# Ledger of designs, part 19: VH-VL binders against Chromophore lyase CpcT/CpeT (cpcT)

Target 1, 201 residues: Chromophore lyase CpcT/CpeT (cpcT), of Paulinella chromatophora (Freshwater filose amoeba) (b1x536)
Amino acid sequence: MSASLSQLVHQLSARFNNQQQAFDNPPLYAHIVVNCRPLVHLLPGSLLIEQSYAMDPLKPYRIRVLRAQTRDEKLIIFSYSLSDEQKYWGSVYEPERMLKIEEKDLQAIEGCNYIVRKKNSNFIGEVEPGCRCLVDRKGVTTYIVSKFELTNKGEMRTLDRGHNPVTHEQLWGSLGGVFEFNRTTDFSKEIPYDWIEEWKK
Below, E stands for the ipSAE of ESMFold2; O stands for the ipSAE of OpenDDE; V2 stands for 0.75 times the mean of E and O plus 0.25 times the DockQ between their complexes.

## First folded at step 7 (VH-VL; framework fv_dargistotug)

Design f6 (from c7 with heavy chain S102E; at its last look DockQ between E and O 0.43; V2 from the best seeds 0.00; counts 0 for: pae O 3.3 > 2)
Fold by OpenDDE, look of step 7:
Structure f6 (fold): chain C 201 residues (1-201), chain A 120 residues (1-120), chain B 106 residues (1-106)
Amino acid sequence: as target 1 above (201 residues)
Amino acid sequence: QVQLVQSGSELKKPGASVKVSCKASGYTFTSYDMNWVRQAPGQGLEWMGWINPRTGDTTYAQGFTGRFVFSLDTSVSTAYLQISSLKAEDTAVYYCAREFWEGYEDFDYWGQGTLVTVSS
Amino acid sequence: DIQLTQSPSFLSASVGDRVTITCRASQGIDYYLAWYQQKPGKAPKLLIYDASTLQSGVPSRFSGSGSGTEFTLTISSLQPEDFATYYCQQYNNWPTFGGGTKVEIK
């Protein structure tokens, strides 16, 4: 379990880009950049994740803190929102700004944690069941349907959609299907040695 | 609109080979793993393994290694199951079933099945 | 592999009856369980996934419950078209199926 947790965090720690997919099929896929970078000064497994359109990388449409941990013999990625989150927009490009994030700035988002399983050498994560991951988008409350796969080749695939809590109709997200990301930058070397030692216990 | 259409029934002699096709339509072929499931006459369902249409990677369940080969022709969104050195006990209906790529998932769409009969 | 044991193997019922089928897993599978319906000469049809989520287009008389190792499929009021064989399937690990439950007309 400890080895799996370490591996998961290493594979998550990267910049991902779906440039090829977007270029090949612009009507169905926006050009997205996903940054997932270790928050080295926080508790082990903490990552800042920013999702942005490639044309405006400093203005993420989603920013969260993720924390990968083992809980009840399971791999779970806990999701947190940031207080006054605009302060940290684009901070994944400025590590010094990331250091300004404190534990007190994190607010757990109930129902939005990811349950992670292994398939062969890949990690599969999905939002926990119950349609409880509620978020407001453009003034409309939706629940998130979100899944991802991380491969040992550095690839990431995602499905991220918002649905009406009452009708279950999809209101936003990919209509074309799965987003296909490639790893463009490796941040795994930033993972503190202290985290690794903690996971070995 | 999602459809999986399999090839027709096969009658083979022991020792022969058979290749069953499963043509997918109505969705992005590479976004779903393709599973194969066997059902002997009057018996239950038995998972055989899967193939990743994007990578070509295959996984075979225990008991389905060696003589069973999954393959693809992505240009026509088709998956294939080849069985060599056929035995009488291979007589069964073989199904292809779609699985969402994100780990282990349910099989939400199935082919109509292909009966393979092995008889001397 | 994870073994799934269904009970009963055979069930006789009448139209309008409440039918309950149980699926027991040899180890914990969380909520990663699906139920399928199969009629003679036809492919299985997905009814329920994630233990309790009804597949699109499936009548509301079908419901699923359970987590961990014990799961149940319920048909609140059996209809003529519901006479079939039902299978549970886990996908917490490499997929495995239960032995099936044949629902026959009494």
Scores: ipSAE 0.171, ipTM 0.721, lowest interface PAE 3.3, mean pLDDT 92
Fold by ESMFold2, look of step 7:
Structure f6 (fold): chain C 201 residues (1-201), chain A 120 residues (1-120), chain B 106 residues (1-106)
Amino acid sequence: as target 1 above (201 residues)
Amino acid sequence: QVQLVQSGSELKKPGASVKVSCKASGYTFTSYDMNWVRQAPGQGLEWMGWINPRTGDTTYAQGFTGRFVFSLDTSVSTAYLQISSLKAEDTAVYYCAREFWEGYEDFDYWGQGTLVTVSS
Amino acid sequence: DIQLTQSPSFLSASVGDRVTITCRASQGIDYYLAWYQQKPGKAPKLLIYDASTLQSGVPSRFSGSGSGTEFTLTISSLQPEDFATYYCQQYNNWPTFGGGTKVEIK
């Protein structure tokens, strides 16, 4: 399982871009950049993730800290929000600002962890069951159904949808709208060697 | 709205071939895998395998690796199941079903089914 | 292959009854289990996925529970449109289906 955890963090540590999809399918797909980069000074498996429109990369619409770990022989990506998140916008491009993020700034997001399985050479993940990952969108509270596939060739597919917590009706997201990203920058060389060694124990 | 529309029922003799179509609409065809499921008369559901519309990659369940062939025409968002050298035991309803992760997920949308009857 | 055993295979019930169907897996499958409803001549329809999550558009009288090897589908108050055959399906590995439970009018 330590080899799978190391591989998962390696494959997550990248910048991803759906430029081909966005240019081939206007106006169906926004042009999105996803940056996921190791927070080398925090607990092993910690990654800063910023999601932005390509035209406005320094104003992400979503910023989180992820922590990939093995729990009970399962791969789990824990999700954290940041206190005062706006002050960290764009820090994924600025290593000195990333270093200022501390463990005390992280707040666990109840019900928003991803359960990950390795399938052949790919990873597949989904938000934990229970319909507890709540997000407000345009004044309406929804729970997220979120899925991803991450290949060993740098492809990433994501599907995000929001549902009414009472009726389970889908309120946002596309029934067929899967974002398809390619790896454009590799951050895996930044993964601390001591994380790798810790996972071997 | 997501829709999977299959071709009509078929009556065939043993030894013949049949090709069942499954036309998808309401979503990006290449974003989901297509699975085939068989249901013999009065019986339960049996998974046959999947095809990836983006790559053409296939996986066949045990017992379906010879006479059963999955194929695609992405230009018309259509998946096909071809069964050759038909036997009476191939009499069944054949369903296509959409799925996200190459057989490692639930099937959220199904075609209406195609009855294939094989008799002398 | 992971085998799924449903019980009962058949039940008769009245409108308004609480109905419980069990699916037992031959090995642990965590929460990777779905429930389907199928009416005669129709395709299966997804009701519950990940053991307990209600599919969009499915009435709240349906619920699912369980993990590991033992799973339950419950219909809290049976309605006329609920008379059908119900199947469980696991996706911890290559898909397999239970044998089905036919729910008929008493």
Scores: ipSAE 0.523, ipTM 0.839, lowest interface PAE 3.3, mean pLDDT 90
ESMFold2 (binder alone), look of step 7: mean pLDDT 91; pTM 0.923

Design f7 (from c7 with heavy chain G103D; at its last look DockQ between E and O 0.10; V2 from the best seeds 0.00; counts 0 for: pae E 10.5 > 2, placed apart)
Fold by ESMFold2, look of step 7:
Structure f7 (fold): chain C 201 residues (1-201), chain A 120 residues (1-120), chain B 106 residues (1-106)
Amino acid sequence: as target 1 above (201 residues)
Amino acid sequence: QVQLVQSGSELKKPGASVKVSCKASGYTFTSYDMNWVRQAPGQGLEWMGWINPRTGDTTYAQGFTGRFVFSLDTSVSTAYLQISSLKAEDTAVYYCAREFWSDYEDFDYWGQGTLVTVSS
Amino acid sequence: DIQLTQSPSFLSASVGDRVTITCRASQGIDYYLAWYQQKPGKAPKLLIYDASTLQSGVPSRFSGSGSGTEFTLTISSLQPEDFATYYCQQYNNWPTFGGGTKVEIK
């Protein structure tokens, strides 16, 4: 499984853009940039992720730290929020600012981790089962059902939906609208060799 | 709301052809693979194969690589199963079912099924 | 192809009973197993995917467990609407289905 973990982190370490989809389908799809970049000074598998609208790249609507690991023979991406998120907006473009993020700034978001499956050369991830990833949207609590696919050709597809915790009714998110991203910048060369060695043990 | 609506039941004679349609709505047709599954009377489920509506690429399960042809009309979000040279053993309910991603997965939405009966 | 063997093929039970159905794979399929419910004249309905994840809108009395080659579907308290045929399906490779388990009223 260590080779699959290294491949997952390599394929995640990139900038992704749905430009083709957004330009071909206005106003159906917002133009989004996803940056995911290694936090080389933190524990192995740590990545800073910023998601923004392309027209406002320095004001991400989501900033998180991810940590990819193998647990119980499964690939898992752990999700962390940052203390004082706005302080770090745009850091994904500035490696020197990324180095200022410390382990003490991370807060685990339990229930929102992704269980990742490798099939052929693709990775498919889903939020862990149990309907436990809760998000408040306009005063209404929902659980998130979230999926992604990531290929070795630089394609990434994502789907997010929010459901009523009691009735399971979908309250937000597209019924079948999948965001389709392509890799536009490669950050995989920034992955520390020591992480790769650790994963081989 | 995702829906897969199939064409109505067919009664055919041996040697004839049939074309079953599966019209999709409520999602982006080209983002999900379309699968075909057969169920003979009183029997279990048998996967026949899939078609990728983005590329037109097909995969047929063993035993379905001749008389069975999958096709599409993307302009009306419709998948088709054509069976030629019908035999009595082709009598079955034929389901379309969509697959969430472009690789092998579970089937989250199914058509209502189309009964094809082949008799003299 | 990966063979799936369901056991039992028939199960007689009463409303309120706890029902357990097993599915064995001819080779390891990790967690890539789904369970379906089918009533006469209806299409199969997805209940559980990835061995243990409950599909949206499925009652919590249904649960799944297992990995590798041995998998179990459990109905904790059987209801009148649960009398049906249940199928397992693997998707580690070309999809294959188990032979089905018909749950009948005792």
Scores: ipSAE 0.006, ipTM 0.548, lowest interface PAE 10.5, mean pLDDT 86
Fold by OpenDDE, look of step 7:
Structure f7 (fold): chain C 201 residues (1-201), chain A 120 residues (1-120), chain B 106 residues (1-106)
Amino acid sequence: as target 1 above (201 residues)
Amino acid sequence: QVQLVQSGSELKKPGASVKVSCKASGYTFTSYDMNWVRQAPGQGLEWMGWINPRTGDTTYAQGFTGRFVFSLDTSVSTAYLQISSLKAEDTAVYYCAREFWSDYEDFDYWGQGTLVTVSS
Amino acid sequence: DIQLTQSPSFLSASVGDRVTITCRASQGIDYYLAWYQQKPGKAPKLLIYDASTLQSGVPSRFSGSGSGTEFTLTISSLQPEDFATYYCQQYNNWPTFGGGTKVEIK
């Protein structure tokens, strides 16, 4: 389990891009950049994740702190929002700004954690059940349906959609289906040795 | 019904180049990575790398960079292995093998192999 | 890269014998291990995947077990058509093969 946790964090620690998919099918897929970078000064498994349109990488439409841990013999990725999050927009491109994030700035988002399992050489994560991961988008409250597949070949597949809490109809998200990302930058070398030692215990 | 059919045996001189083909049928070509495996005479299996038919991205194993090039013609569901500046030690049977991209399972289907002989 | 060590490299057996081949990994690979059979002049044939799952069409006399770093392939009763070379292969990381085990007639 500890080895799997280390592997998961290493594979998550990267910049991802769906450029090829967006170029091949512009009407169905926006060009998205996902940055997931270790927060080396926080508790082990902490990652800053920013999702942006490629045309405006410093203005993420989603910013979270993720923390991968083992809990009850399961791999869990806990999700946190950031207080006054605009302060940290684009900070994945400026590591010195990331250092300003403190534990007190993290707010746990109930119902938005990911349950992660291994399938062959891949990690598969899904938002925990219950339709409890609520987010406001353009003044409308939705619950998130989210799934990802992370491979050891540098690929990431995601499905991210928002649904009406009452009618359960989809209100936002990909029309074309699964987003296909490729790894463009490796941040795994930034993972602190102290984290790795902690996971070996 | 899934089939991988490779091109025929090759006899080459040192310094020459060779291009082996692997034609796939019976499945969606872009849904499976194509791997290449080398087997020298009387030796074991050696993984060379893979190509993603969906993206065209390639990954080469250590020792198979530079002279080895994977390519595709998706219009005919065919993968290619090109070896340049051939050496005697390149003498081997080369296999293409399918791997499902979503599960990344083992190699469930193989080509029949292509013998490449390099001799003066 | 992950190294796989097979033992033995050569095995002599008779029809009807119980045969066991071992594959050891240099590091933990969970259950992401496959076994292949190869006959002279032929491509490898998948027998077992995910350490213990029998590939469709493979006789039930073949079985796989193990997890982590040690795995075994067992043929409960060797048949004439089973004389061949067997390879283990891991796919927890970039694929690597064991050195092979040749099963010969005693």
Scores: ipSAE 0.015, ipTM 0.573, lowest interface PAE 8.3, mean pLDDT 91
ESMFold2 (binder alone), look of step 7: mean pLDDT 90; pTM 0.919

Design f8 (from f1 with light chain D50K T53Y; at its last look DockQ between E and O 0.68; V2 from the best seeds 0.00; counts 0 for: pae E 8.4 > 2)
Fold by OpenDDE, look of step 7:
Structure f8 (fold): chain C 201 residues (1-201), chain A 120 residues (1-120), chain B 106 residues (1-106)
Amino acid sequence: as target 1 above (201 residues)
Amino acid sequence: QVQLVQSGSELKKPGASVKVSCKASGYTFTSYDMNWVRQAPGQGLEWMGWINPRTGDTTYAQGFTGRFVFSLDTSVSTAYLQISSLKAEDTAVYYCAREWYSGYEDFDYWGQGTLVTVSS
Amino acid sequence: DIQLTQSPSFLSASVGDRVTITCRASQGIDYYLAWYQQKPGKAPKLLIYKASYLQSGVPSRFSGSGSGTEFTLTISSLQPEDFATYYCQQYNNWPTFGGGTKVEIK
């Protein structure tokens, strides 16, 4: 499990872009950039993730801290929100700003953790069941249905949708289906050696 | 809207071959695995295997190796099931069904099914 | 392979009834369980995925629950269009289906 955890964090640590998909089919897919960069000064497995439209990379529409860990013989990615998160918008492009994030700034988001399975060299993650990952968008509360696939070939696929907590109807998300990202920048070299040593224990 | 449209019913003799098509539309064909499911008359659903439209990789369930071949024509977003050396017990409705790309997911869209009847 | 056992195999009910179908797995499958509805001469239709998530366009009278090895599909108030055969399917490993439950009119 420790080897899988290390592999997961290495594969997550990158900048992803769906430029080709967006260019091929603009009506169905927005041009999105996903940055997932290690927070080297925090507990092992900590990553800052920012999702932005390519036209405005410094104003993410979603910013979280993820922490990959093993629990009960499973790979889990814990999700955290940031207090006063606007302070850290675009910080993935400025490592010095990332260092200002402290453990006290992290707030666990109940029901929003990812359960991760491994298939060959790929990882498959889904938000934990229970329809409990609640988010407010434009004044409407929804629960998130989210999936991702991460490969060792520089590809990431995601599906994010919001559903009505009462009727369970989909209220937002891609009508085209899966977003397809390519790895454009590798941040895995930033993973601290002490994290790797910790995972070997 | 997502649609899977399969070819029409087939009547074959034992020993012959059949090729069923499944044309996909309304989504990125290469983003989802395509599964095949068999249903004999009056029986339940039986998973046959899947093909990855992006890589072409195939996986066949136990009992569906040898005579069963999955193939693709990505230029027309179409998956194919070929059955050779047909037997009477191959008489069934065959469905194509879309699955999340990585596999090990639910089948969210199905073709209308293709009846293959094998009779002497 | 993982075996799924549905119960009952046949169920007679009336419009307005609360209907519950169970699916038991031979081993733990976490939440990777789907429910399908199939009417005669038609393809299966996805109702529930991930044990409890309602597929888009499916009426809210359908609900799913359970985890591990025991799962249930519930129709809170049976409608005329709900008479059909229902299948559970696991996708924790290579997919397998339950034997089906035929819901007939009483």
Scores: ipSAE 0.188, ipTM 0.756, lowest interface PAE 2.8, mean pLDDT 92
Fold by ESMFold2, look of step 7:
Structure f8 (fold): chain C 201 residues (1-201), chain A 120 residues (1-120), chain B 106 residues (1-106)
Amino acid sequence: as target 1 above (201 residues)
Amino acid sequence: QVQLVQSGSELKKPGASVKVSCKASGYTFTSYDMNWVRQAPGQGLEWMGWINPRTGDTTYAQGFTGRFVFSLDTSVSTAYLQISSLKAEDTAVYYCAREWYSGYEDFDYWGQGTLVTVSS
Amino acid sequence: DIQLTQSPSFLSASVGDRVTITCRASQGIDYYLAWYQQKPGKAPKLLIYKASYLQSGVPSRFSGSGSGTEFTLTISSLQPEDFATYYCQQYNNWPTFGGGTKVEIK
């Protein structure tokens, strides 16, 4: 599992965008940039993730801290929100601001962790079961079913769906809503060597 | 609307070959893996394997590694199942079914099935 | 291979009944289980995925539960259109299907 955890964190540590998809399909896909970058001063496996429209990269519509770990022989990505979230917008572009994020600023998000499996050198992740990853959308509370694939060639595909928490009916997540990202910047060299050593133990 | 439309029924003699097609529409063909599932008359469902339309890579379930060949033509969003050296026990309905990534999730959309009958 | 055992293989019930179908895995599969409905002459239709998530367009009277090795499909109030064969399927590893449960009207 230690080799797979290191590979997962390496493959996550990048900037991705769906430029080809967005330019080929402008009515259907917004141009999105996903930055996922090591928080080298925090616990091993910690990554800052910012998701933004390409036209407005310093105002992400989602900012989170992820922590990839092995638990009970499984790969898990733990999800955390940040206290005073807007204070850190755009910090993924400014390493000095990233260093100001502290462990005390992180709050675990109930039910929103990802269970990750390795298959043919690719990683497949999906949100944990239990229907507990809640979001409000358009005035309606839904639980998210979310999945991703990371390939060994730097591709990332994501699919998200929202469900009614009482009836379990799918309320959103179009069939053409698979986002297809390419790796455009590599942050894996920023991964601290002591994280890799810790995972080997 | 996602659709998987399969080729029509086939009547074959033992020793012949058959090629079943599965044409996909309503989604990006390369975003999902294609699975093949067999159902003999009056019997349950049996997974045969999958093909990755992005790479052409295949995986065959135990017992399906010889006479069964998956292929695809991405230019027409079509997957194929070819069965060679047909035997009477190959008589079944053959379904294609899509999966987001092979071995990771359920099959959310299925083709209508293709009946292959092998008789002397 | 991971074997799935469905029970019962056959059941007879009246319209309006609460029906439960059980699927047991030979080893732990976490929540990687789906339920399908198949009517005669038709392709299977996905009802439930990840053990408890309802597929779009499936009536809310269907529900799923369980994790690990024991899973249940429940129909809260059986309707005439629910008479069919139901299959569980695991996808924790190479997919396998249960043997099916045929539901008929009493």
Scores: ipSAE 0.014, ipTM 0.612, lowest interface PAE 8.4, mean pLDDT 87
ESMFold2 (binder alone), look of step 7: mean pLDDT 91; pTM 0.928

## First folded at step 8 (VH-VL; framework fv_dargistotug)

Design g1 (from f2 with light chain D50Y; at its last look DockQ between E and O 0.78; V2 from the best seeds 0.00; counts 0 for: pae E 4.0 > 2)
Fold by OpenDDE, look of step 8:
Structure g1 (fold): chain C 201 residues (1-201), chain A 120 residues (1-120), chain B 106 residues (1-106)
Amino acid sequence: as target 1 above (201 residues)
Amino acid sequence: QVQLVQSGSELKKPGASVKVSCKASGYTFTSYDMNWVRQAPGQGLEWMGWINPRTGDTTYAQGFTGRFVFSLDTSVSTAYLQISSLKAEDTAVYYCAREWFSGYEDFDYWGQGTLVTVSS
Amino acid sequence: DIQLTQSPSFLSASVGDRVTITCRASQGIDYYLAWYQQKPGKAPKLLIYYASTLQSGVPSRFSGSGSGTEFTLTISSLQPEDFATYYCQQYNNWPTFGGGTKVEIK
């Protein structure tokens, strides 16, 4: 599991872009940039993830800290929100700003962890079951249905939708279906060696 | 809206071949794996395997190797199931079914099914 | 392969009844279990996935629960259109289906 964890973090550590998809089908797919960059000063497996529209990359519509770990011989990506998160917007483009994030700034998000499996050399993950990952968007509370696939070729496919907690009706997200990203920047070289050593234990 | 439309019913003799088509629309065909599921008359559902429209890779369930072949024509967003050397026991309704998400083999959309009857 | 055993195989019920169908797996499948509804001459329809997540457009009277090896589909108040055959399906490993549960009118 150590090798898988390491590989997962390496593959996650990147900038992703769905430019081609957005250009091919503008009405169905927004042009999105996903940055997932190691927080090298925090506990092993910590990544800052920012999701932004390409036209405004410094104002993410979602910012989280992810922490990939093994639990009970399973790969789990724990999700955290950031206290006063706005001050960290766009910090993925400024590594020195990321250093300002401390463990105390991380708040675990109930029900929003990802269960990750490895299939056919790809990683697949989805938010844990129970419809408990709640988010507020424009004053409306929804639970998140979120899945991803990471390939060893640098591709990422995602589905992210919000559903009504009572009726389960989809309210937002993935109108056209699966988002398809390509890896544009590699941040895996920033992964601290001591993380890798820790995972070998 | 997502639709999977399959070809019509087939009546074949033992030893013959049949090719069932499944035309997809309303979504990006190459973004979702296509599965095939068989249902003999009055029986349950049996997963046959899947094909990846992006790569063309196929996976066949045990018992569905050899005579069963999945194929694609991505230009028309169509998946095919070919069965050769047909046997009476192949009499069934065959469904194409889209995976909800790659790697998660729950099926959110199905074709209407194609009845293949093998009789002498 | 993972075997799924549904119980009961047949269930007679009336409109308004609470209906419970069980699906038992031969080994642990975590939460990777789906439920389908199939009516005569029609393709199966996805109701529940990930053990408990309701598919969009499915009435809220349907619910799923369970994990590991024991799973349950519940219809809180059976409606006339709910008389059908229900199948569980696991996708923790190569997909397999349960034998089905036919819900008939009493």
Scores: ipSAE 0.556, ipTM 0.868, lowest interface PAE 1.5, mean pLDDT 93
Fold by ESMFold2, look of step 8:
Structure g1 (fold): chain C 201 residues (1-201), chain A 120 residues (1-120), chain B 106 residues (1-106)
Amino acid sequence: as target 1 above (201 residues)
Amino acid sequence: QVQLVQSGSELKKPGASVKVSCKASGYTFTSYDMNWVRQAPGQGLEWMGWINPRTGDTTYAQGFTGRFVFSLDTSVSTAYLQISSLKAEDTAVYYCAREWFSGYEDFDYWGQGTLVTVSS
Amino acid sequence: DIQLTQSPSFLSASVGDRVTITCRASQGIDYYLAWYQQKPGKAPKLLIYYASTLQSGVPSRFSGSGSGTEFTLTISSLQPEDFATYYCQQYNNWPTFGGGTKVEIK
């Protein structure tokens, strides 16, 4: 399983862009940039993720810290929010600012971890079940349905939707389908050697 | 609007061949796997396998590795099921069904089904 | 192959009744179970996936629960349009379907 965890973190450590999809389908798909980059000074498997519209790359609509780990022979990505999120907007582009993020700034988000399966060379992750990953949007609470696939060829496909926790009606998220991203920048060489060696034990 | 539209019902004699089509619209055809599911009259659902429109990779369930062939034509967003050397036991409704991600998922959209009847 | 056993195979119930259908897997499948509704002459329709998540547009009277090897589909207040056959399907590995549960309105 250590080889699968290392591979997962390597494949996550990148900048992704759905430019081809957005340009081929301009009214249906927003142009999104996803940056996922190692937080090398924090516990092994820690990644800063920023999701933004391409026109506003320094104003992410979502910023989180992820921590990929093996638990009971399963791959799990733990999700954390940051204290004072806006303070860290754009840090994924500036390694010196990333180093200022400390463990005490991380707050576990109940119900928002991803359970990850490896199928062949692909990883498929999905927010844990139970409809417990809650987000407040403009005074309305929704639970998030979130799923991703990573291929060994640098492709990432995602689905993110918000639902009413009582009626289960979809209230936001892509209606045009799955977002399809290509890897545009590789951050995997930033993964600390000590993380890889620790995972081999 | 996602749609899977299948070819019409077929009446065939034993030993003949049939090719069922499944035309997709309302989504990017190469982004989702296409599955085939069989339902014999009065029986339950039986997964036959899938084809990946991006790579051409196929997987056939056991019992479907010989006379059943999946194929596709991405230029017209269409998947095909060909059954050769038809037998009476092949009488069934054949469904195409879309899978979200490659990797054995649930089936969110189904074609209307194609009845293939094999009789003398 | 992972075998799914549905119980009961057949049931009759009145409009307004609470209906419970179970699906038991021959080995652990975590949460990778879906439920489908099939009306006569129609294709199956996805109701629930990931054990408990409702598909968009499905009435909230439908709910799913369970994990591992035992799963339940519940209809909290049966309606006339719920006459159908219900199938569970696992997708932890090669998809397999349960044998179905036919629900008739008394």
Scores: ipSAE 0.396, ipTM 0.778, lowest interface PAE 4.0, mean pLDDT 89
ESMFold2 (binder alone), look of step 8: mean pLDDT 91; pTM 0.928

